# Miniprotein binders against b1l550, part 24

Target 1, 279 residues: b1l550
Amino acid sequence: MRLPEELLERARDIHSEAPSHRIKLDRVGSFGLKVPVEFKGFLLLAEADVWVSLPEGRRGVDLSRQVEAIYELSNPPKDPFSLCREAAISLLEKLNYADSSGVSIRFDAPLQDGESLKYYGVEISSIASDEIINKIRVEILGMTACPCTAELIRAYKSSEIAATHTQRSLGILEVSTKAEHPDPDKLASIIERAMSSPLRTYTKRPDEGGLVIRSLSNARLAEDVVREMIHLFLEEFGHLPEDTHILAAVRSMESVHMHDIYAERSFSLDEIRKEISSH

## First folded at step 4 (miniprotein)

Design qa27
Fold by ESMFold2-Fast, scan of step 4:
Structure qa27 (fold): chain B 279 residues (1-279), chain A 82 residues (1-82)
Amino acid sequence: as target 1 above (279 residues)
Amino acid sequence: DPVEEARKYFWEAIKLILEALKLLRKGDVEEAAELYEEALELLEEALEIAIEAGNEELIKIIKLLIELVEKLIEKLEKKLKG
């Protein structure tokens, strides 16, 4: 049943009323929206959050206008980067009481893995105010092999054995910039190259043995992986604006412990270059 | 590099759009309309450069932003006319 539209003219506009307490809110919005996106030839179902700032004198936000902002732009499906930026802009236009808006879009990105596909996590955001800040976070699993145990086994056997324990490690690169979002496939590649070896969706026994041997021959601490990720990032993306901020992190799911090992470094391009050049 | 110039125009257009929206919040409608038109001109120039360069990805994102700016201009014109 649809109520007569003339009731809208007679009903109170609750959202535009003064609140009981004059307190600004930083993020008010619609979270967990399902939106289709087109990514590198794939049509994917993504999850989106949209929000705006709410001034101290306004009781609530118009949630229907927020959903309109992203859904109008998602049909037909477009790349998630354009959708993110344009929805953030549209939110500020549709909700003129807000001085900032934001959009986050999350999806699993396909990556070629031999004759199959594997997937890595992508979250992008655009936050619009007097400027636009674009953020991307890429997470992908790889394999690491412990160099400490390798050395102990070598000493114990009095031989050149590369025997050690291996574990799954989650690599993380997060980039915040006033320029365009970096290509997530390139970020995923950086993470995988920094690891002892990549993980595969499907392997036959000889290929599995090869990955293990590669890991053992390329044993790395979590700290080693973070440093290598930063080095590779600077080679690929050192051209970004100097105020670009990066987080590089690894969470190693230690196979011989009940706990994980975590290593991270956050930095701006300006900061890291000065640090490297001072040594 | 013409492609880098086109990318620069794209991001300048976004800045102009955000400035126009800020002016609209203050009630400065005429100035906001001028900034929307300036943003559209930059995007149209960027599009021509991207087409000549054969950069399909850049052509695509510029066209999407042009479509958005055109809708923003249309909305503002309807608001001014009523």
Scores: ipSAE 0.606, ipTM 0.887, lowest interface PAE 1.9, mean pLDDT 86
Fold by OpenDDE base, second read of step 5:
Structure qa27 (fold): chain B 279 residues (1-279), chain A 82 residues (1-82)
Amino acid sequence: as target 1 above (279 residues)
Amino acid sequence: DPVEEARKYFWEAIKLILEALKLLRKGDVEEAAELYEEALELLEEALEIAIEAGNEELIKIIKLLIELVEKLIEKLEKKLKG
């Protein structure tokens, strides 16, 4: 039953009313929407958050218009980067009382691993105001080998490759920039290369042995991995604006202990370049 | 490598399925149905090769996709007869 247009015209627009307390809100929106995206030829169902700012003189946000904005742009499915940027802009256009908007899209990205697919976590975001800030977060699992245990065993057996315990480690790169979103596959590659070895979904016994040997030959602390991530990031993405902000982090799921090891560095490109040049 | 060959057919089938979905969105139901049928043929070939190769994981994935495509074809056929 469509409510008669006359009743809709008479209905108090609750959202446009003055609030009881004149306070601006930074983010008001819909979280956990499902939207289709096209990523590297795959059609994926992503989770999306959409929001806008709310001025002090307006009681509420038109949530239906927010949802409409992202779904209109999602048909046909497009790449999540364009969807994120375009939706953020569209939100400001549709909700003219907002001075800022934001969109976040989350999904598991397929990555070719020999003959199999592995996945890494991706969150793509865009925040629109007087400027557009693009943000991407990539999370991928790899393997680290502990150099401390390796040294202890080496001291005992004088072997070229000392046995050590290995751990699954989660590497994280988060980049916020006024430029276009960095390539998530490149970010994932940086994380994997920074670790002792990548994880493989399917290893034949010889391949498994090779991965273990590689890890043992390239033993790294969580701290080493973070530093290597930063180094590799600078090599690949050093062309980004100097005000680009980066978070590099590793969570090592320790095999010997019941607790995890965590290391991180937050920095701007300008800051880290100055730091490295000073040594 | 028979496993690599099976994967090749599998991914070609996926491409066709995705193309068929695009056609369906445009209202081209007949062309979409043809692509699904072609995809099904490729998946059956992939399955045969995967069985010969003894790759249980690939067999399982291909079977799941076959089941999906068959269901999609069935839905399209119902739309075309109605």
Scores: ipSAE 0.000, ipTM 0.157, lowest interface PAE 18.9, mean pLDDT 83

Design qa28
Fold by OpenDDE base, second read of step 5:
Structure qa28 (fold): chain B 279 residues (1-279), chain A 82 residues (1-82)
Amino acid sequence: as target 1 above (279 residues)
Amino acid sequence: DPVEEARKYFREAIRLILEALKLLRKGDVEEAAELYEEALELLEEALEIAIEAGNEELIKIIKLLIELVEKLIEKLEKKLKG
C-alpha cells in the first residue's frame, strides 16, 4: 500500500533536515548488496557496497537512490570494473549533496586450472570525488616450501633436491591507481609465480610429483615471495602512474607451527623505483 | 602506443565528468553541460583510437562510459528545459 502522496508531503523529510550535531560523515551507504556481474564470460553474483559522503548540514543519505544507482547499471550485467566506475559517478549525480562516492564489488574470480576451475578472491573498488581512484585487491592461494628446512636436510643427506615442509600461502596484491583497474588475472599470475608453486584443483600422480619437485626446487621464505611479487609487478605494471599505490603481502599458513607468518610492503611506484635504483 | 593514447583521452574524459558534477552542485549548469560535451568528444576520440588498435576490452569500456555521459547530458537538458 503506497502511502497517499498527501501524507508524504506532510511528512518531514527526515534525511534532509539539519542534524542535531553538524558533523560531516565520510561514508554512508548500503553494504552487502547482491549484484550480477559479467566476468570473463561468466555471470557471477557479486557482493557490493555503495556509499557517499554526507555533509554536516544533512541528517541522512537517500539510501534508496544509492541502491537504484547500482542496480540500474547492473541490468544488463556488465564487467565489474565499469560497474564500479559508472556507479561511483552516478552516485554523485543522484546524490548532489555528496562530494565523494565509492563502490566496492567482491566476488570469487574463476581461473582455468587445466580441465577444471579454481578461484581467487577479488575486490574491485572505485572512489569518486575531484578524481576517480580505482582499487583492486586480489587474493590467491599458492604453495611455499621452506628453504631453511631444505638447507638442513641438504646438509644431512647431500642431495641436490632436499625435502622440506610445504604450506599453503595466501598472496595478496592491492593496487590503487588513477588509471584503469589492473587485470586481476595478471595480478593472480604474479602471485602464483612469486610462490614456490601454484595450487592445483586436481592432479594426477605424475603431475603432483612434478608440482612438489618444483616447490622443493624453488624454496622461498614469505619475505622472498613478497619481494618477488613486487619485482614481477614492476615488470608487468611499471607503466602505471607514479602515484599508484601497492600493497604486496603474504600470509603463510605454516605447517609446522600453529601460527601464520605474515609479510608485507606498502609503497608507491615512485618510492619503490627510487629504492631499487639506489642499490 | 595507440592504446595508451586512448587511455589518456579516457582518463581526461572522466576528469571532466567529475568536474562537471562539481559544477552542477554549485548550480553552474551551462558550464557543466560544456564539460560533458567535451568529455563526450574525448571519449569518441578514444573510441576511434581503440578501434584502430583492436583493443576490444577498451572499446567496451569506452562505449559504456559514452552511454553514461549521454544519459547525463539528457538529464541536464531536461533540467534546462523545465
Scores: ipSAE 0.115, ipTM 0.572, lowest interface PAE 2.5, mean pLDDT 87
Fold by ESMFold2-Fast, scan of step 4:
Structure qa28 (fold): chain B 279 residues (1-279), chain A 82 residues (1-82)
Amino acid sequence: as target 1 above (279 residues)
Amino acid sequence: DPVEEARKYFREAIRLILEALKLLRKGDVEEAAELYEEALELLEEALEIAIEAGNEELIKIIKLLIELVEKLIEKLEKKLKG
């Protein structure tokens, strides 16, 4: 059913009215939109959130113009980084009362794994105001092996490679920068290299044995993994602006416990360099 | 590093676009149009550097932003004529 557009001449413009209370809102938008994106040659279905700031004197946001902004730019599908950035800019152009805008896009990224594919989580955003701040969060599963139990078993059994418990661990790298979004494949690679071993979608018995032996020979605490992730990040992305902020974290799903172990560090590039140079 | 120079021009162009949008909110149309033109000029410089460096991904990203700025200019011109 479609109502006559002539009714718009009689209807109040509710969005432009004064609100009951003169309070600014930081984020008002459309959340959970489904959008197609092109990533590394793949067409993927992503989920998007779009928002703008709302000034204290305006009752509401034109939500239909927000949806139009992202959908106009998503057809044909483009890379999610350009879509994020361009949609944030377009929101400010279309909604001239807003002081800031933001777009967030989430998807599972395919990663080549021998002759198969595996997947890791990606969330990107662009927040536009007087400048654009780009954020990216990458999450990928890997394997860790406990060095404490390894040492106890080694002492008991007197073996070169000690038995220990292994578990899936989730590695997390989040970057907030005025520069372009870092390549998520490189962030995923950093996380996997910091782990005791990567995980695979498909493996045969000889390859599985090799993965386990690799993990056992490279036993790491969650704390070790976070420090290694930071070290590898600085080698790959130390060229980013000094005010770039990073979160490095690991959540280890401990096979011998009913609970998880978590380790994290947040820092800016200028902060971490001063810390490393001091000691 | 030529690629880093291109990335710097790309970021500066974005800042100018955002400043132009801020000026449009204030009604400063002529000043905003000048900033759009300056942003295009910086993006064209970035594109030339990216082409010389052979960075295909950066070329693609810069071209997409050029298209957006061209559309913004077209919308502004259409609004001024009507």
Scores: ipSAE 0.454, ipTM 0.833, lowest interface PAE 2.9, mean pLDDT 86

Design qa29
Fold by ESMFold2-Fast, scan of step 4:
Structure qa29 (fold): chain B 279 residues (1-279), chain A 82 residues (1-82)
Amino acid sequence: as target 1 above (279 residues)
Amino acid sequence: DPVEEALKYFDEAIKLILEALKLLRKGDVEEAAELYEEALELLEEALEIAIEAGNEELIKIIKLLIELVEKLIEKLEKKLKG
């Protein structure tokens, strides 16, 4: 996208003017940009937001310069993590009036699912100031089953209650760190392993029955799933800096309810280690 | 929330059924039968609330569990009478 030079010059003059009120703005930028990325050998169309802080004495930001910064780094397509970090740094360097910059990139990540691929949600960001903070959020669907119902079915061999009381659950892991973004496939794996059973994109009738049976054999409450996710996270990513912040959550889409059950825990690595060591 | 209220009765009924099963393993047949009767009352209350709430899925599972508990009570009555 090339704007006429005269229009671009006029825009810069306007943006450098004094504002109507001397108020700082935290985020001003271009939201909903379509950017191609390369993720683990796949070409994906991602959605990006780019922004900078705006000081109290300046009327506006140079939006065209923001778009150029991320576009230059995304052509040819590159991995979304490097794109996120490099664009945030580039924005802060190019827009010298800003105290901070940020980039957020959202895409659906492919994951092997036996005979086919399934997709899970990924949102990453990098926020640059005097340091860089990297954040990643992974969301993936799986299955859960109530332990009380599983116990009753074992006693009486009733498959009808089993089919009615297994639920789809959305597992969520969010990590904020000064280190590089954690591998989203590993985060997705942690979520799936914590659940009663993964949800498959393609299943045959025998596989569908097997998922229900596996869910009952590994019956877990939403609360159990969150605790297991935290345990598995610490095994895989306990080496991250002590001030790394994690959110672990599960939203259970109850088959017998018109509403969902939700369980979560947020913590820093320092906090959770002290808590676990006291027990 | 009527669905949440129905689930509280349902969960309490499940706890009583599980406790009755523990008593049956110990040979305490009469005490187990009393807990099944109490569970049935709670399930009937849960069903009434679930019907008023219009939750079709919850209605189905409660009805299945009522039927199961009724059959268990019948089996125990057969053993007690001989």
Scores: ipSAE 0.000, ipTM 0.189, lowest interface PAE 16.6, mean pLDDT 79

Design qa3
Fold by ESMFold2-Fast, scan of step 4:
Structure qa3 (fold): chain B 279 residues (1-279), chain A 82 residues (1-82)
Amino acid sequence: as target 1 above (279 residues)
Amino acid sequence: DPVEEARKYFLEAIKLILEALKLLRKGDVEEAAELYEEALELLEEALEIAIEAGNEELIKIIKKLIELVERRIEKLEKKLKG
């Protein structure tokens, strides 16, 4: 049963009341919203979070206005980058008590893989206050092969192609910038090129053998992959503002161990350029 | 480089949009409209440079922001006339 809307004339406006404790909250919002997005010709189902800051003198946020902000902008479906930026701005317009707003959108991005498609994870956000900070995180699986074991086996048995263990590795690139969001396909490409070989959705036995041989011929430590990802990132995206922040990481799901190996580096473009130029 | 130059105009336009929004929250409608007009000029310059540079992604982004600013200017013009 839906109660008459006329009751709104009689009901207290709970959200505008003073709270029990005069404490500011950083993020209050609607999380886990399903929204359609258009990404490179694909219509995808994405998951969105929307939030605003809440001042110490206000009890609650108008959640319905938050949902309106993103849904009005998502019909018809548009690219997730414009949706993030425009929704963050719209939240500040609709909710005049907020000092800041944010929008995060997550989806699995299709990537052409020969005759098939494969998918990688994308999370995009925009946080608006006196400026807009755009963040993108890309995660994609690849294959790595251990160079240490390869060298031992090569020494034991003379061979051009050394045998070693291979495993899945998750590559991660996260970029925070005042500039536009970097192209996630380019970030995914950087991660895959840094790996020993990419993974495929579908392979026949000869192609599968080729991927394994490629991996074995290009054996890399998790540490090697992170350094290569940073190198390739600087070649492709070195033009971003100097205060752009990057996280590059690899989690290797070691086939010969019960545990994973993890390597990461966080840096600003200003910081990494000074470090590299010191050599 | 032209892409970096286009980004400088784009980023300045975003700052003006957010400053206009602060003015609107204070009730300074005429000043906010002026900042939106200034932002539109910067975005048009950014678009011209992005087109010459052939950066399709940046062109798309700037065009969407131009649409946003144009809608806001139209809304404020109606408010100022009433």
Scores: ipSAE 0.136, ipTM 0.624, lowest interface PAE 5.5, mean pLDDT 84

Design qa30
Fold by ESMFold2-Fast, scan of step 4:
Structure qa30 (fold): chain B 279 residues (1-279), chain A 82 residues (1-82)
Amino acid sequence: as target 1 above (279 residues)
Amino acid sequence: DPVREAWKYFLEAIKLILEALKLLRKGDVEEAAELYEEALELLEEALEIAIEAGNEELIKIIKLLIELVEKLIEKLEKKLKG
């Protein structure tokens, strides 16, 4: 059964009414939408959030128009970067009371790992107003080995054989820029190269031993990993606009503690270059 | 770097599209239409550069935004005729 259209014409337009309080809202939208995307030859199920700013004089947002904006553009599936940018633009076109719009798309990205695949986390967004700001966040697990414990064991045993605890560490790079979204595979590569060793989806005992030995020979503090990620980022992406903002972080799931260790640094390209050149 | 040059045209086109949408909010339909056409010209320049560079991924990306701008122009033309 469908309600007669005359009821819709007669009913109050709640969204266009004055609110109880004349307060602007920064983000009002539809969150947790499932959308298909095409990423480097793979058809993936992504999750999307779409939002707009709401002016102080308007009670609500047209949620159906928000869903229309992204779904019109998601069929056929396209790359998540284009979908993100174009949906943000479409939201402003369809919702003319909004001063800004945003779209966030998150998915697990496949990465070739020998003869298998591993996955890393990707979240991209585009925020449109007078300009478009493109954001990307990449999270990937790797391995770190503690240099402090290695040194203590070396001193105790008087041995050249490295011994220390290892743990899974989550590396994070987040970039906000007026330029195009950075390639997430390159960001993932930077994170993995900064760690003691990458993790594998699958390994047999001899390969596992080799991975552990390599990580032990490249022991790094979380602080070391963050500094190395920044160094490698500047080598690869130093050409981005000077007002590009970066967050580099590591969360180390310490095997000898009940808690995690966390290290981060946020900076603009302009800021970090001045810092490095002043010393 | 031709790829970076193509992206500069692409991003400038987006700025023009956003300015056109802002003008449409004010009722400045004629000025908005001009900015859409200018954005399309910039995207066509970006597309030519991407084609010459043989960057198939960038070609696809630029064509998708061209398609969006063409739809926005068509929608605006229908509004003006109605």
Scores: ipSAE 0.662, ipTM 0.906, lowest interface PAE 1.6, mean pLDDT 86
Fold by OpenDDE base, second read of step 5:
Structure qa30 (fold): chain B 279 residues (1-279), chain A 82 residues (1-82)
Amino acid sequence: as target 1 above (279 residues)
Amino acid sequence: DPVREAWKYFLEAIKLILEALKLLRKGDVEEAAELYEEALELLEEALEIAIEAGNEELIKIIKLLIELVEKLIEKLEKKLKG
C-alpha cells in the first residue's frame, strides 16, 4: 500500500529538524551491510559500513540515501577499492550537509596455496572530506618458531637444527595513505615472509616436514617478525607518501602458554626512515 | 563447464537481489519479495551445480548468499503480515 503522496507531503521530515541539543556527530550510518564485490576474479559477499558526519543543526541522517549510494555502485559488482572510494565520494554528493564520509568493506580474500585456496582477512576503507584517505588492514596467519627454546635444545644436543615449539601467529598490517590502497596480496606476502613459515591449507607429509624445517631454520620472536614486516614493507612500499601511516603487529598464539604474545609498532614513513637512517 | 554455469546463476541472482533492494527503497515490497524468491531459486540451482562440480569456494559463497536472502525474505514477510 503506497502511502498517499499527500500524506508524505504532510509528514514532517524528522531528520531535517533541529535537534534538541545542537551537537555535531562525527559518524552516523549503517553498519553490517552485505555487498557483492569482485576481487581477483572471485565474486565475494563483503560486509560494509557506510557513514557521514552530521552537522549540529540537523537531527538525523538520511540512512536510506547512504544505503542507496553503496548499492547503486555495487551493480554490477566491482573491485572493493573502487567501490569504497567511489561510495565515500557519492555519500558526500548525496548528503550535502555532511562535511565528511566514510566507507569500510570487510571480507576474506582468497589466496592461492598450491592447488588449494587459503584466506586472509581484509578491511578496505576510504574517508572523504577535503581530501580522500584510503586505509587497508590485512590479517593473515603464519607460523613462528621460538628461538629461545631452539637455543636451549641446541646447547643441550649440539645439533645444527634444534627442535623448538611452534605456534600460529596472526600478522597485521594496517596502512593509511592519501595514495591508492596498497595491494593486499603484497601486504599478505610481506606478513608471510616476515614469519618463520606460512601456513598451508593442505600439506602432504613431505611438504609438512619442509615447512617445519623452514620454521626451525628461521626461528623468530614476535618482535623479530614485526621488525621484519616493517623492513619488507619499506622495500615494497617505500614509494608511498611520507605522511602514510602504518601499523605493523603480530599476535602469537602460544602453544606452551594459555596467553598470547603481542607486539606492535605504529609509525609514519617519514618517522621510520629517520629512525633507520640514524643508525 | 559446470562451474561457469553455476557462476552464471549466481551472478543473475545477485542482479535480482540488487534490483529487489531498489524496489524496497521505493516501497514496492511485494515485487521485491518476488525477486528475492526468484533469486533464491537461482542460488539453489547454482548450489546444486557447484556441489556436483566439487567447487568448495563457490559452495561457500552461494550458501552465504542463500542465508542472506532467506533473512531478507523473513524480514519482508514480517512487514507484510504486520
Scores: ipSAE 0.000, ipTM 0.151, lowest interface PAE 16.4, mean pLDDT 83

Design qa31
Fold by ESMFold2-Fast, scan of step 4:
Structure qa31 (fold): chain B 279 residues (1-279), chain A 82 residues (1-82)
Amino acid sequence: as target 1 above (279 residues)
Amino acid sequence: DPVEEARKYFLEAIKLILKALRLLKKGDVEEAAELYEEALELLEEALEIAIEAGNEELIKIIKLLIELVEKLIEKLEKKLKG
């Protein structure tokens, strides 16, 4: 049973009060919200975080207004990119004490894989203040094969078997831009093409053999994969604003080690073009 | 490229909306209303270009933001009249 409205009229408004200490907070919000989104013909259950900045003179945020902002915009379900941008804008309108707002939405994106589907990770955000910054992070597993072990086998003995160790590697592309979010399918494609081979959800024996042989014939260090991802990114997305920031990374789950190998590079489009053109 | 022009108008409209919200925070309600109307005009121009280009995804995205701006204008009009 709900409490009478008369009680609420006489209760203190705790969150509008002065805080114990006059300290600004950067992010205060509702995290782990479940939200339906429509992505390329699929209805998916996504997870969302929403937040605003909190000024030094205010004790708390109106959390009900935060939840209202995203849920009003999620029914009927829409694409996660529009939801992200529009919810960030709506948060600033509904919570006028805030200097900035943010929305992050994460989900597993379906990708056509022959007659089946496979899935890759997507996290998008929009952070609104005097302008909007859109960010997307795509993570997808692929396979890498070690060129060092392959070369060692080739150098030291004749082999009737093409041999080197292979492992699953996680490729990561993160893009922060004032333009619209890049297409995550294109980012996933870039990552897969940079790997020794993609992974499959399902394959028959002859196709599996072909995939393995392909990976062994295209042996790549994590460092090689990162450089190739950057090269392919520039071919596909070099038209984005020059202040677009990119993170390219690979985490290789080494089959011959108890630990992982990691390689990354962060850059702006302006920075990387100057670097490449210098020779 | 007409599609690039439409995207330019779309992004500029977002900047105007954010500027309007910043003005609302300061209590400049009437000036914020003017920026909302300006943003709506840019989005209507972007929509026309997107329709001519036949870009269905861009049309959808622009229409959603138009709907949001129209709701923001309506809320502000109620505040100004009350």
Scores: ipSAE 0.558, ipTM 0.870, lowest interface PAE 2.0, mean pLDDT 85
Fold by OpenDDE base, second read of step 5:
Structure qa31 (fold): chain B 279 residues (1-279), chain A 82 residues (1-82)
Amino acid sequence: as target 1 above (279 residues)
Amino acid sequence: DPVEEARKYFLEAIKLILKALRLLKKGDVEEAAELYEEALELLEEALEIAIEAGNEELIKIIKLLIELVEKLIEKLEKKLKG
């Protein structure tokens, strides 16, 4: 039963009222929406968060308009990068009392792995205000081999390639820029190349042996992986604005310990360039 | 690099759109309309360059933003007539 329009006109607009406490809120929105996106020819169901700022003089946000903003742009399904940017802009248009808006879209991205698919985690965001800031977070699993144990075994057996313990490691790159979102596949590739070896969904025995040998021949500490990620990132994305902010991190799920090893570096492109040039 | 040039125009267009939205909030409808038109021109130039460069991804993204700007202009026009 649609309430008569007359009743709606008489009803106090609770959201537009002055709040009991005049305090601005940074983010008010709907989290955990499901939206279809097109990514590399795949139709994916992504999770989305949409929000706007709320001025001190307004009690609440028109949440229905936020949901409408993203769903209107989601039909037909489009790439998540455009969806983030367009939805962020649309939110500011529809909710004119907001000074800022934001959209975040999360999904598992398909990546070709020989004849099969593997997946990595992606979160794409856009924040709009006086400018638009595009953010992307990529998480992908790889494999690391411990160089310390390898050296010990080498010393013991006098072999060129020493056996060592291996573990799965989660590599993370988060980029925030005023430019376009960096290519998530390129980011995933950087992470994989920074590790001892990539993970494979399916390997035949000879291929598995080769993967292990590669890992052993490229043993890396978690710290090495992060530094390599940064190095490779600068080679691929050094053209981004100087104020671009990066988080490079790795979480190694240690096979010999019950705890994980974690390493990270947060930096701007300007900062890291100055650091490297000083050496 | 023509692709980089197209990207530059695209990003500048976004800045103009955001500026226009702020102007609308202040009630400066005429200036906002001018910025939308300027943004549209930049996007059209970006599109032309992207087409010449054969960058399908960039073409697609620019077209989507053009559609958004056109919708924003239409909304503005409706507000002015109403």
Scores: ipSAE 0.039, ipTM 0.498, lowest interface PAE 3.6, mean pLDDT 87

